# VH-VL binders against Large ribosomal subunit protein uL1m (MRPL1): the designs that were tried, part 3

Target 1, 266 residues: Large ribosomal subunit protein uL1m (MRPL1), of Saccharomyces cerevisiae (q04599)
Amino acid sequence: FFHTAKKLYADDYKPAAMSSNAPSLTKDQAKKRELKRLVQRKAEAKRPATASPLYMPVTKALRYLRAAEVGRPQSQQTINLTTLVVGERGTAPLSGSVTFPKPLRYIKIAAFTNDESKLEELREKYPNHLIGGADLVAKIKSGEISVDFDKAFATPDIVPALQSQVARILGPRGVLPSVKKGTVSDDISSLLQESLGSMPFRQRGNSISIGVGKCYFTDREILQNIISARAAFKTAVDNQKSKKPNILSKTTLSSTHGPGIVIDFA

## First folded at step 8 (VH-VL; from p1 with heavy chain L100F)

Design q4
Fold by OpenDDE, look of step 8:
Structure q4 (fold): chain C 266 residues (1-266), chain A 122 residues (1-122), chain B 107 residues (1-107)
Amino acid sequence: as target 1 above (266 residues)
Amino acid sequence: QIQLVQSGSELKKPGASVKVSCKASGYTFTSYAMQWVRQAPGQGLEWIGWINTDTGNPKYAEDFKGRFVFSLDTSVSTAYLQISSLKAEDTAVYFCARDFEWGKSYYYMDVWGQGTTVTVSS
Amino acid sequence: DIQMTQSPSFLSASVGDRVTITCKASQDISSYVAWYQQKPGQPPKLLIYWASTLESGVPDRFSGSGSGTDYTLTISSLQAEDVAVYYCQQYDSTPYTFGGGTKVEIK
C-alpha cells in the first residue's frame, strides 16, 4: 500500500501587489509626519531605560549575552553597544574616537626613533610591539623583519631614514609614518598610547554602534569600555555646534548571536 | 597611573568644619563615581556615601546626612568631603575611593586614596 | 540595611595554611560582594569583586566564592605578606555595608 504522498503544491500565493496607491502625501503632509516622528523620538529618548521591557542591568545583560554565545568561536563573541541618535534633518552625524581601557583587537604597532632613552621606555611599555631605530629600519630594508604591523609611528629625527630606506616597502602598505597622517611626533609615547586603544565611531543612520568587548572579557573590562564609549558619545554631542544637537536615545547591548538588551546609558 | 591623592591630616576643635580633598589622576574623572568611607581608630570600615562625578548627585548613608556634604571641582578632577559641626566621634581616617558609575548603579571600590586623618579634640 | 556578619574576627595561622573567612548577609545580595585587604597604615586594597572575580595584580592564592547570603574568601596558602585585616562589603543596595573585619596573623 504505497501511500502516494500527494505533494501539496504550495500554491504560489503571489501576494497581490497591493497597488500602493497610498496617496502620495503632499510635501506638507510629509513634513508634518516627519516632525511628528521627530517629536515622538525625542520623547522616547527622554524615557528612562528602566521603562523598557527589555531593560536589564549591564551585568545581568552580559550574563545573558555570554550564555547566548556559548559554543561559538571566540573570535565571533563580540559584545556590541548600539545607541540610537535622534536629530533633526540636516544635522551632522556624530563621529569621534573612543580609547578603550581594554581594546577588542590587538594592533601590532611599529615605533621608530633614534632616541635611545625613548627606545628603552617604549620597549618596556610595549614589549609586544616593534620598537627600534636605525637598526630596525635596516632590518626592514633587508627583509629580515617582515612588515606585519598595522600602524607605524616615528619621531621626526628618523623620518628621513624611513623615507629614504623603507618608503617603498612601507608606503604601499599604508604604514609609512608621516606628519600629514599624524603618525610623527616628538611625543611618540603619547601617540602610541592614544593609538593602541582608540576605536573610531561614526553615526550610521540613526544609530552609533561600536564593539565594547568580547565575551571572555570581565564584566569590569566591558563596563570600563562602555563608560568610555558613553563619555566619547557625549563629547561628540557636546561638540556639535548646532543649536539643536543630536540626542542620544535608547541604548542596547547585544552579542554576535545574542539579543539586544536595553541598558541604562544615561 | 590611576591615583587618588587626598589632602593632609587635620586637627580640629569640636564644632569646627573640615574639608577633605581627593584629587584624581590617570583617568576620566567624570566617568567614575567617588565613594567615601571612614575608619575610626581601631575600628572597621564605614560607608559614608557616594557622589556622581558627572551629575554631582550625592547619596549619603542615613547616619551621615546633614553634616556631611560631598562636592566636586571637575576642572581639577577633585572631589571634596566637608564635615560641619565636628564631633569627637568624627575622629577617623577618611578615604575616597573610585567606583564605577552606571546609571543608578554603583559597584565596588577599585582605587583608594591614601586616607586623610581627621582628629577632633577639644 | 543589609548586615554583613563576618567571621571569624581573628584568625591565627601558619605560613602555608589554608585560611577561610566567611561573610553572611542578612538577605540575598546576588554576588554583589567585594573583599578588601587592609594592611596597617594603608588604605584598603580590592582583592575580589562580584564574589569571585580576582582583581588584577592580586595573587591567585586568593579566591572568592559564594552565592545568596553566604560568601567566602579563601587564601589557599597563607604568606607572611598576607598579614592584614580583611573586609567583605556588599554593594547590592544602599547603604553599602562592610563586614566587621577579620584580622589575620601568622603564628
Scores: ipSAE 0.030, ipTM 0.590, lowest interface PAE 3.2, mean pLDDT 89
Fold by ESMFold2, fold request of step 13:
Structure q4 (fold): chain C 266 residues (1-266), chain A 122 residues (1-122), chain B 107 residues (1-107)
Amino acid sequence: as target 1 above (266 residues)
Amino acid sequence: QIQLVQSGSELKKPGASVKVSCKASGYTFTSYAMQWVRQAPGQGLEWIGWINTDTGNPKYAEDFKGRFVFSLDTSVSTAYLQISSLKAEDTAVYFCARDFEWGKSYYYMDVWGQGTTVTVSS
Amino acid sequence: DIQMTQSPSFLSASVGDRVTITCKASQDISSYVAWYQQKPGQPPKLLIYWASTLESGVPDRFSGSGSGTDYTLTISSLQAEDVAVYYCQQYDSTPYTFGGGTKVEIK
């Protein structure tokens, strides 16, 4: 057998390969191919979204995405935003956080402090969460208040009371504030704000993907979250302060089980 | 809170001109196109056109091309409708309205101004 | 131009009645339809877009349906505060056009 299908296809493309794991001649050709694809991706980033056959207005896209999720549990009905990122090799990946006007998940928290001025401040700022001192600790110990919060934070001054009175209640549930967990601080206001207010994102490969809502969110709520995500992505690009910053490219909207739909993300 | 606040009512004679303002607040003005709709006394709604608030590019219904001109002052988040050579049939309430979705989806409107009554008489 | 023929032009009904308003387009508009409510002395208020999607804050007694050329706004149980003129709007092609309106009153 002197000619094979492999030699027939080699007339179209003849790679220069060596016997090593990473042949030098093949690496030169791979670098040229990578550069060509990068140039093509930069050009695609300049094309308007409406030129894509997969383009829809967001509100129309949401009708199809919601239809694709019918009959599934609410935990599986997430609307996701994915933005392609075009960048030079060796450029740091984009990262940051987004504060959404409509959070994807409500997190119930408890905050404990003996500082009366801090109690007053936190109760006004967080009226739908459990905020208290020794009184709250006693109510949890007695069973008057159920342990149904997802996270808890404390200032150091109340940690002894937490350890002595409710550790056997909160500890097994995984919500006992501790210094080692980072849930004890003199500045619990910052811990609460970060725990309630932000959704982190990080570039993985050539894209950033983030949930922007649930299918049961209104179109307006999802649109507002998308605007917040766009602003956060632009801030992450601006914070790079590099000579070769990443470029935000095509954006798609998708659901957990539905297709990706191109949207105008300007 | 998202609001569109229009200028006050106008009483004009035929042949005069009028410039209706529409000041936006509570959102990024240049992200959403502005549409204009009129309503003659006791009548229904009539679409005049839209203007892209980022580029300044307008689209007019054919019957409104010429005498009706959209413009913008993005520094004060304000859209304008100017009507020249006023005719009695231009008597109407003129509304500005914001597109529901950002970008170039010039479809339907979720936030409307209170309306400006233009009366052309005498 | 796409003509939107809205019917009826006037409707009087009792509180609790089911109310149906129709719009017929002169050509297929592929659900590119919005519905507005306009109370006396007020600007229009968006109720429904894409033929059947309810705007946030609109009571669920309002619903939209239809396809092709035929579209319907339904109020399942009329309330006193629903006294208004209702308009359909097509946005399939420019110039965008509105139906003639349906004035709804309580008997």
Scores: ipSAE 0.377, ipTM 0.731, lowest interface PAE 3.4, mean pLDDT 85
Fold by OpenDDE, fold request of step 13:
Structure q4 (fold): chain C 266 residues (1-266), chain A 122 residues (1-122), chain B 107 residues (1-107)
Amino acid sequence: as target 1 above (266 residues)
Amino acid sequence: QIQLVQSGSELKKPGASVKVSCKASGYTFTSYAMQWVRQAPGQGLEWIGWINTDTGNPKYAEDFKGRFVFSLDTSVSTAYLQISSLKAEDTAVYFCARDFEWGKSYYYMDVWGQGTTVTVSS
Amino acid sequence: DIQMTQSPSFLSASVGDRVTITCKASQDISSYVAWYQQKPGQPPKLLIYWASTLESGVPDRFSGSGSGTDYTLTISSLQAEDVAVYYCQQYDSTPYTFGGGTKVEIK
C-alpha cells in the first residue's frame, strides 16, 4: 500500500506589490504634514521623561545595562547617550565637543615648556603624561625616550627647539606641536585640560549620540560624563543664536548589547 | 581644584536676618545642585534642603520652610542661604555641599564648604 | 520621613582594631546611603556612597556594605587619624536624613 504523499505545492503567494501609488501629497499637504509632525515632536519634547514606560532613574538604568553586558569584552561595554533633537527644517545641526571628567579612552600626551614653574604644575596635575623642557627634547632626539604619546602641546618658547631638534621625529607621527594645529599656547594648562577627555559630537539626523562611559566605570563617573554631555548639548543649542533654536527631547541610555532606557535629561 | 568657599561667621540678634554665601569654583556651577546642611553645637548633621542650580528650584525640609530661602547668583557661581526672623535655635554651623543632580534625582554630597557659623544671641 | 538609626553613638577602640558602625533605615532605601567622616572643626567628608562605593582618595581600610534597611561602615584597621564622628545618610527620598552620628576615639 504505497501511500503517495501528495506534495502540497506551497502556492507562491507573490504578495501583490501594493503599488505604493500613495497619491503624491500636494506640496501644501506635505507642508501641513510636516508642520503637524513638528508640533507633535515639540509637544513630545516637553513631556517629562517619567511619562515614558521605558523610564528609569540613571542609576537603575545603569544596573540593567551592566547586567546586559555581562560576559562581553570590555571594548564592547560602552554606555551610550542618545538625545533626540527637534528643530525646524533648515536649522543647522548641533555640534560641539564634550570634555569628560572620565574619558572613555586614555590618551597619552606630551607637554613641552621651558617654564620651570609650569613644568612643576603640569607634572603635579598630569603625573601619567610626558612633561618636560629642553631636557625632554634632547632625550627624544637621542632616542632615550620613545614617542609613545598621542598628542603633544607646547608653549611658544620651546617651539624653536622642537622644530630644530625633533621635528623630523615628531612631524611624521603627526604629534609635532604647532600654532596652526592649536597645540601651541602660553596657556598650556588650558590646552591640556581641553584636550584630555574631549570628545566631539554632531547631530546626525534627528539625534545626537555619544559614548558616556564604560560598564566598568562607577555610577558617579558615568553620571559626571552625562552631566558634562548635557551641558555641552545645551551650550550648543544656546550658541545657535536662532529665534527658533533646536530643542533637546527624549534621551536614552543604552549599552552595546543593552536596551534603550529613557532617562531624565532636561 | 573643585572647592566651595563660604562666607565668614555671623553674629546676629533674635529677629534679624542673615545671608550665607557659598562660592563654587573648579566646575560648572549649574551642572550640580547645591545642598545645605546645618549642625548645631555639639549636635549631629541636619539636612535643610537643596536647590537646583540650573532651574533655581528649591526643596526644603518641612522644618525649614518659610524662614529659610535658597537663592543663586550664577554669574559668580554662588549659592545663598538666607535665614529670616532668626531664633536662638538657629545657632549652628551651616554647610553648603555639592550634589550630583540628574532630573528629579538628587544624590550624595561629594564636596563641602568649610561651614559658616551663625550665632544668634540676645 | 525615613529615620536613620545609627549605632553605636560612641566607640572607643585601639589602633589596628576593626571598627563597625551600623545604620538602620525605617524602610528599604535600596542602597541610597552615604557615609561621611567629620573631624573636629572640619566639614564632613564623603567616604562611601551607594552603600559600598569608596570615594576617591579614601583609604581602602574603609568599606561599606548592606542592603534593604541595614547598612554598615567598617574600618578594617583603625588608625589615629580616623578619630572623628561618622554619619550615615539616606538620599532615597526627601527629606534626606542623617544618622545620629558615631564618635570614634582611640583608647
Scores: ipSAE 0.172, ipTM 0.646, lowest interface PAE 2.2, mean pLDDT 90

## First folded at step 10 (VH-VL; from q4 with heavy chain K104R S105P)

Design u1
Fold by OpenDDE, look of step 11:
Structure u1 (fold): chain C 266 residues (1-266), chain A 122 residues (1-122), chain B 107 residues (1-107)
Amino acid sequence: as target 1 above (266 residues)
Amino acid sequence: QIQLVQSGSELKKPGASVKVSCKASGYTFTSYAMQWVRQAPGQGLEWIGWINTDTGNPKYAEDFKGRFVFSLDTSVSTAYLQISSLKAEDTAVYFCARDFEWGRPYYYMDVWGQGTTVTVSS
Amino acid sequence: DIQMTQSPSFLSASVGDRVTITCKASQDISSYVAWYQQKPGQPPKLLIYWASTLESGVPDRFSGSGSGTDYTLTISSLQAEDVAVYYCQQYDSTPYTFGGGTKVEIK
């Protein structure tokens, strides 16, 4: 009883190539459409966040986002801020840096100087970082100390020693201090302070996205970071040399696995 | 250091006006709302309202609408409380206090001015 | 308006004693509670926010607890420098309201 399994020939539904004969909008029509879209986006940017059906106060939003991340590894529980940016064609994308009061990631820094007074000051202020002079350079050179720091800074006086002794070690890792990179200064304390907690941001497409916290952060810590981000974005807009600067629009708070919630960012 | 410094004590007659200043330093003024609280002699704390230091939008408790006006001079990081048509009942210490800038009802007050005593007497 | 009922209004205790102040809200305020300390002739000082988070620089003998409508400030070991009036405050909804205050004195 050879049951001839009728090979149901799956008819190749060749999806009819919808001939995208969408009439090629004339250049003028395309321009008009773009202008109309821009006007609409600008109008939307002026609407209060509270008019969105997805609006929540930040503290309430954080509660929901934390709940959404329950059971996930803590390392993957990041709170993200996304702000839409409305701008005219040809406007430069927004960019800058934010210094967060509560950094999302611990960055280990190395600081090099031959000034003993500065070394003492830096060791006191930054006990969890690698601070040293010629001795530290020697230890790195010998391999006694591993290069496990994310960034390195130096005063000008120790740069020749770094270049001669450890450039082959630090250079390939991208952590060699240099004037060109702005990691060499006589005021190394200020340099470290500015670098710690600083996060760069760049507009990508029509939005800026930045991590503003971890789920285990307090609401206060996250709020403070959001405020800092807001200030930085505004500064970036204000620094635009364009007669028609970009406009910050709808802002959404999300988590790694959580939904986007509209918040007031005005 | 983050601090709020208020103007000095005021003695006024009923019907007069007073303007209390609160100068902020050590932080970005427009990133934090300013709240106002008063305390009558021997009494508890009473919330007057807040002002958004970025937008200038004020919110007043119902009892303080009309005669109480918040204003800003962002160029000098200063908030102001003006009270018009002063009454004896307005005799109190007035405090400015910093709060996080946000669209929702704001939060707790983490930095306080030293207070300004306003005395209204005939 | 949300009412904050604070008790007791007055408390006298010895140095080293455990002190407890309670605040009851007229509705659920979801931990939107702060506690302030006010010493004579001084502005209020923030002690606790979000019902249980200790403000930076505040001694660990201070603690806050509670949920829903009922909140508590505890001083685990009262010190002489803790003589002050303490206030609870809700910031769940406007108008923000304070408790009536608790005067704490040393015996």
Scores: ipSAE 0.022, ipTM 0.573, lowest interface PAE 5.1, mean pLDDT 89
Fold by ESMFold2, look of step 11:
Structure u1 (fold): chain C 266 residues (1-266), chain A 122 residues (1-122), chain B 107 residues (1-107)
Amino acid sequence: as target 1 above (266 residues)
Amino acid sequence: QIQLVQSGSELKKPGASVKVSCKASGYTFTSYAMQWVRQAPGQGLEWIGWINTDTGNPKYAEDFKGRFVFSLDTSVSTAYLQISSLKAEDTAVYFCARDFEWGRPYYYMDVWGQGTTVTVSS
Amino acid sequence: DIQMTQSPSFLSASVGDRVTITCKASQDISSYVAWYQQKPGQPPKLLIYWASTLESGVPDRFSGSGSGTDYTLTISSLQAEDVAVYYCQQYDSTPYTFGGGTKVEIK
C-alpha cells in the first residue's frame, strides 16, 4: 500500500537538479513535515499484521519462500526477517545480538590464557575448540597445530607471548587477539559464549534485518529462531531507556529471491 | 547417512581389559567430539566422558578417571574406549555418541552407536 | 555435580492421552537440557535439545518446555509406538548427568 502511493507521486515530481529555481522548505516547514511523517509511521506500527494484504501465517510463508529458492546455490538459501523501526530523527539506532536455538553458521575458535582454572573451564565447555596457554602458542608457532580457526580470544596475561611468537602467523589471517578488536578480555568465557552462537544486529536506516534460518531448517527451528529474534529486538528497545523509544513496526520474512511476506511478530 | 558402528559384545573375567571401538561414517570425524555413556543392566544412563577428536584431549567424569581411557585412530574415523582392571560392576552396555558440531554452543548427543555389551563375570 | 530428578519413574496411560514428564535440576542449567527416548535393545534417540527445540524427524506430538531448574517433556497424544523409557540430560557442565528415566507404558 505505501509503495503504491509513493510511486504515483514520484511520477509527477521534478527533483531540484532538473529545476534550478525549485522552492526549498523553511526550517519550520521541514520540522512540521518530519513530525507528520513520524505520527503516520507510529500509527502504521500499531496496525495488526493480519490487516496487511501481504500477511500469511509463518508456516505458509515458509512454504512460499522455500519454493522461491528451489534450484539455487546452497549459499542463497537463507530466510531473513526484517522489522521496520519507527523513531524520531536522531534517536540512537537499535543494536544487539541474538543467540539462536538452531545456528545458521558455525565457526571454529581458539582461546588463549595462562590461567589454569580458566583453561579447565573452557576445555569443559568447548570440547572441540582449541583451548590452551603457552603450549598451544608454541604448537602454532612450530606448525604442529594448523591455523584453521575463524576467531581467537585471549586473556591479557598471554598477549605478550602471542605478539612475540605467533603475530606473524595469526596477524595476516586476521585472527590475532587484540584489545582494539575486543578479543582480549579477562572474561573470555563471556566472549566465547556470545560469539559462538550469536548473530549481531544493528538498525540500518528504518529497519533491522537478520537471517533466521536456512531453507532446509524445519518450520519449528525457524519459528524458534524468530521467537529469539523478537525477544532480542524487544530487549534492544527496552535498553534504550528513552522517553520516546523506537517502536517495532511491520515484520516480514523473505528469502534472497522470494517476496517479503508480512507475518505476525507480536 | 551418519552412523556410529560399535564393535561386538565382550565377555571378560575380572581383572582383564577390553577395548570397545566406535567407527564413524557420513561426516567429518575430527569436527565433532565423541561422547561415551554406559548403561548397566536394567539401569539408567551414566556419562563417562568425551574426547576431542582433533586434538585427542579427553575429559572424564571423576568416577571414571584412571581405568577408562579414550583413544582415536583418525585415519579410520574410529574412537576407542579401553577399560582396564575390569570389575563386575563394569558390566554394562557402552555407547559412543556424537557431540554437537564445532562452533555450536550446545553439547548434546545427536547420533548414537548401537551399543557394545561388556559382561564381566567369573 | 548437577543432579537431575526425573518424575514420574513409571507412567501408564491410554493411547491419545497427554503425557508429561518432569525433570528438576539441582541448580539453574539455563535450558541446556536434552530429552532422549530409548526403546528396549536400542540406543537412546535424541528428541529435544535446548529444552524446547525438536530434533529433525521427531513427530510434532513431542514438545519440551521449562527454564531455570524445571523442565518438562510433553507427548500431546500418546501413540502405541511411544512406549519407551525417557531420559532428560543436562549439558550445562560436566559431568553431563541424566535423569533416572521414566518408563512409559500403554494401559
Scores: ipSAE 0.000, ipTM 0.471, lowest interface PAE 12.2, mean pLDDT 81

## First folded at step 19 (VH-VL; from t61 with heavy chain E101W W102F K104S S105R)

Design s20
Fold by ESMFold2, look of step 19:
Structure s20 (fold): chain C 266 residues (1-266), chain A 122 residues (1-122), chain B 107 residues (1-107)
Amino acid sequence: as target 1 above (266 residues)
Amino acid sequence: QVQLQESGPGLVKPSETLSLTCAVSGYSISSGYAWSWVRQPPGEGLEWIGFIYYSGSTNYNPSLQGRVTISRDNSKNTLYLQMNSLRAEDTAVYYCARDLWFGSRYYYFDYWGEGTLVTVSS
Amino acid sequence: DIQMTQSPSSLSASVGDSVTITCQASQDISNYLNWYQQKPGKAPELLIYWASNLETGVPSRFSGSGSGTDFTFTISSLEAEDAATYYCQQYDSLPYTFGQGTKVEIE
């Protein structure tokens, strides 16, 4: 039940003891307070992470975070990265995606197309995934191939066959390709690439949070994922093309039951 | 797959300037990590020369300071080493390596080039 | 600069032997110590980081221990493919420094 509380800079704010019925701030007073807060947050963003008493090198932080999760199933313990974002009022929230060298989860994908050249290309690129045309649809209908994939994509030319032959099988499981779901496209290679190994992120309030690994990942895997996240966050900042861009500030690593540990993300 | 490959002259004369190139593939040198040069005289141990961080900041071994410049070309994804006033003791195999440097702390070199021998002789 | 002193400079052992290499730092470097293997004509390859952590794919016969100034590297059962030169490397502070190496030969 504890909420974060920030100390306010009250240079232009008068205490309630100076008035018997404290009015709301004037428009100019509110703007001055907001500007002073922003200047202070920008200054904090420039301070080195090593000045924090909670700072650790990443490998040391991981030892503590993994220790905090001892006795839990390894598949359930995530290492999360949270970066504070400093921006002026009205600046659009940061968003984007990151492709991790070590994905947090394996997604099994199915791709359906009647285009023989696309089948050839996709099978060479994605040998571990389910790629096929009308024959694959028939095998799923007959039960020869089980529905054990998490997501499916299709080109428009095979959608009628999917709807007529396997909609009763794929629809209830939420894996039937459809235009409304965005899983039907002439360019399913792009959809597959975006779905495999990519993790979206979006700024929520004043921070971005993203999982960067499981506790069982090696130090190398988590470090490489963190570096990929930093690159993606910096790209999102650069894409704003603003004279007053958002600033990436303090970054912490945490686990489900472990503390937030400050790392040097810059 | 990250790969690094050094290239440059095999033989140079004393007092001249060494110029080496490291071509990097599979990762953008401006996106992360530090990028180090390390040398190894024949039959001897390893000596770290310096690095350039993904941001462009550089650090050099003080024993070589004043003679060494590390630079890069992000559009070609290449690293450069320049060493002035060559001496016979600069004869070594020169490696470039990806330095898992994150924030304020190094961890280890996770990828190495094959190395290129430079001989300083008249 | 932190000096790293390895011992011995070379050794010769038979397949199946246990081999131990020591590395001493001129000042306290905590656990900031790596071990590399280098075969002739090849770049060094990381075996152990953070004094005792095995890198991915490194056989369990390799191990490291120690902290502060005194570190050890052990091959518990030597194999023919382990013939190489081994280096310790500190990373507590710049400049990075390496031990002078230990050449391991098979008899």
Scores: ipSAE 0.402, ipTM 0.739, lowest interface PAE 3.1, mean pLDDT 84
Fold by OpenDDE, look of step 21:
Structure s20 (fold): chain C 266 residues (1-266), chain A 122 residues (1-122), chain B 107 residues (1-107)
Amino acid sequence: as target 1 above (266 residues)
Amino acid sequence: QVQLQESGPGLVKPSETLSLTCAVSGYSISSGYAWSWVRQPPGEGLEWIGFIYYSGSTNYNPSLQGRVTISRDNSKNTLYLQMNSLRAEDTAVYYCARDLWFGSRYYYFDYWGEGTLVTVSS
Amino acid sequence: DIQMTQSPSSLSASVGDSVTITCQASQDISNYLNWYQQKPGKAPELLIYWASNLETGVPSRFSGSGSGTDFTFTISSLEAEDAATYYCQQYDSLPYTFGQGTKVEIE
C-alpha cells in the first residue's frame, strides 16, 4: 500500500505589496506631528515609573530577570539598563562614562611608582592588583613576574626605568605606560580609580543602554551600579550646554533573554 | 571606598542646640543615595533620626519632628544634623550612614561612620 | 510605627554552638528586614539584607530567614569574634525601626 504522499504545493502567497500610499504628509504636517510627538514624550517622561503597568521594584525585577536566565551560564548573562532620552531635534546626544562599584569585567592593573607612600596607599586600596616600584620592574624584567595585567599606570619618576628595562616586554603587549596614552600621571590614584570599573555610554537614537551587572552579581551590587549609572546620566544632562537639555524618561531593566521591566530611576 | 566621619561637641547643655557634622569621602552626597542620622543611647538600641536624599529632600522620624533639621553642603561634601531643645534623654552616640534609596523604596545602611558621643548635661 | 521585637535579649553560648535569634514585626513587612552586628564601641555592620541575603564579605555561618512578621537570624557555628549585639531593622516603611537588640556572649 504505497501511500502517494501528495506534495502539497505551498502556493507562494506573494503578500500583495500593500502600496502604503500613505499620503505624503506636507512638510508642515510632518513638523506638526513631530512637535506633537515631542510634547507627548515630554509628558510621558514626567510620569512616575509606578504608573507603568510594567513597573516593578528593582529587587523584584531582578528576580524575574534571573529566573528568565535559568539554565544559562550566569557569567554570560548580563543585566542591562535602558533609559529613554527625550530631546529636541538638533540636541547633542548624551555621552559620558560610569564608574561602577562592581565592574562587569575584571581588569588586572599594574601600577608603578618609586614613591613609597603612594605604594602603600595603592596596595591597601588595590590588593588584587600589581603594585610596585623598581623591585617590581626588576621582577618583570627577570621573568619572575609574568605580565598578566591588562593595563598599567605609572608616575613620571619611574617611566625611565620602565622604558629602559621592560619596554621590550610591555610594549609589544600594549601595556607600557606612556604620557601619550594618558597612563602616566603624578596622580596615579585617580588614574586607577577612573580606569577601574569605568564604562563609557553613549546615546543611540532615543535611548542610552548600559550593562549594569551580571546575573551572578548580588542585588546590592547591581543596585549600586544602577545608582552610579543614574548619577552619570544626570551629570551628562547637566553638562549639556543647551537651553533645552535632554530629559531622561522611562527606564527599563532587562537581561540577555529577559523582558524589559520598568523601574523607578528618579 | 566610602567613608563617613562624624564630628561635634562632646558636651551640650540642656535646652541648647546640638550641631553635628558628617564629612563624607569617596562618594558625592549629591550623586545618589540617602544619608541618614541614627543615634544610640549608651547601652540602648538604635533610633533612626532622619535622612536627606541626594536630591535634597528630607524625612524625619516623627518622634523627633520639629526638633531636627538635616542639611548638607555639596561643595564640602558634608552633612549636618541640628537638634533643638536638648534633653538628658538625647545623650547618645550619633552616627551618620549611607542609605540605599530608590524612589519609593528603602533599603539598608551600607556604610556607617564611627559615631560621635554627645552628652547632655548641666 | 512598626515595632520590632527581638528574642532573646541576651544569650550565652560556647564556641561551635549554633545560635538563633528571632525578630517579630508588628505588621507584615514582607522581606524588608536587615540584620546588623555591633561590636562594643563600633558602629553597626550589615550582615543580612532583605531577610536572607548575605552581605558581601560576611561569613557563611551567618544566615537569615523569614517573611511577613516572623524572622530568624542564625549563626551556625559560633566563633569568638561573634561576641556582639545583633539588631534587626525594618525598612518597609518610615520611620525605620530597630529591634531592641540581642547580646551574644561567648562562654
Scores: ipSAE 0.556, ipTM 0.833, lowest interface PAE 1.3, mean pLDDT 91

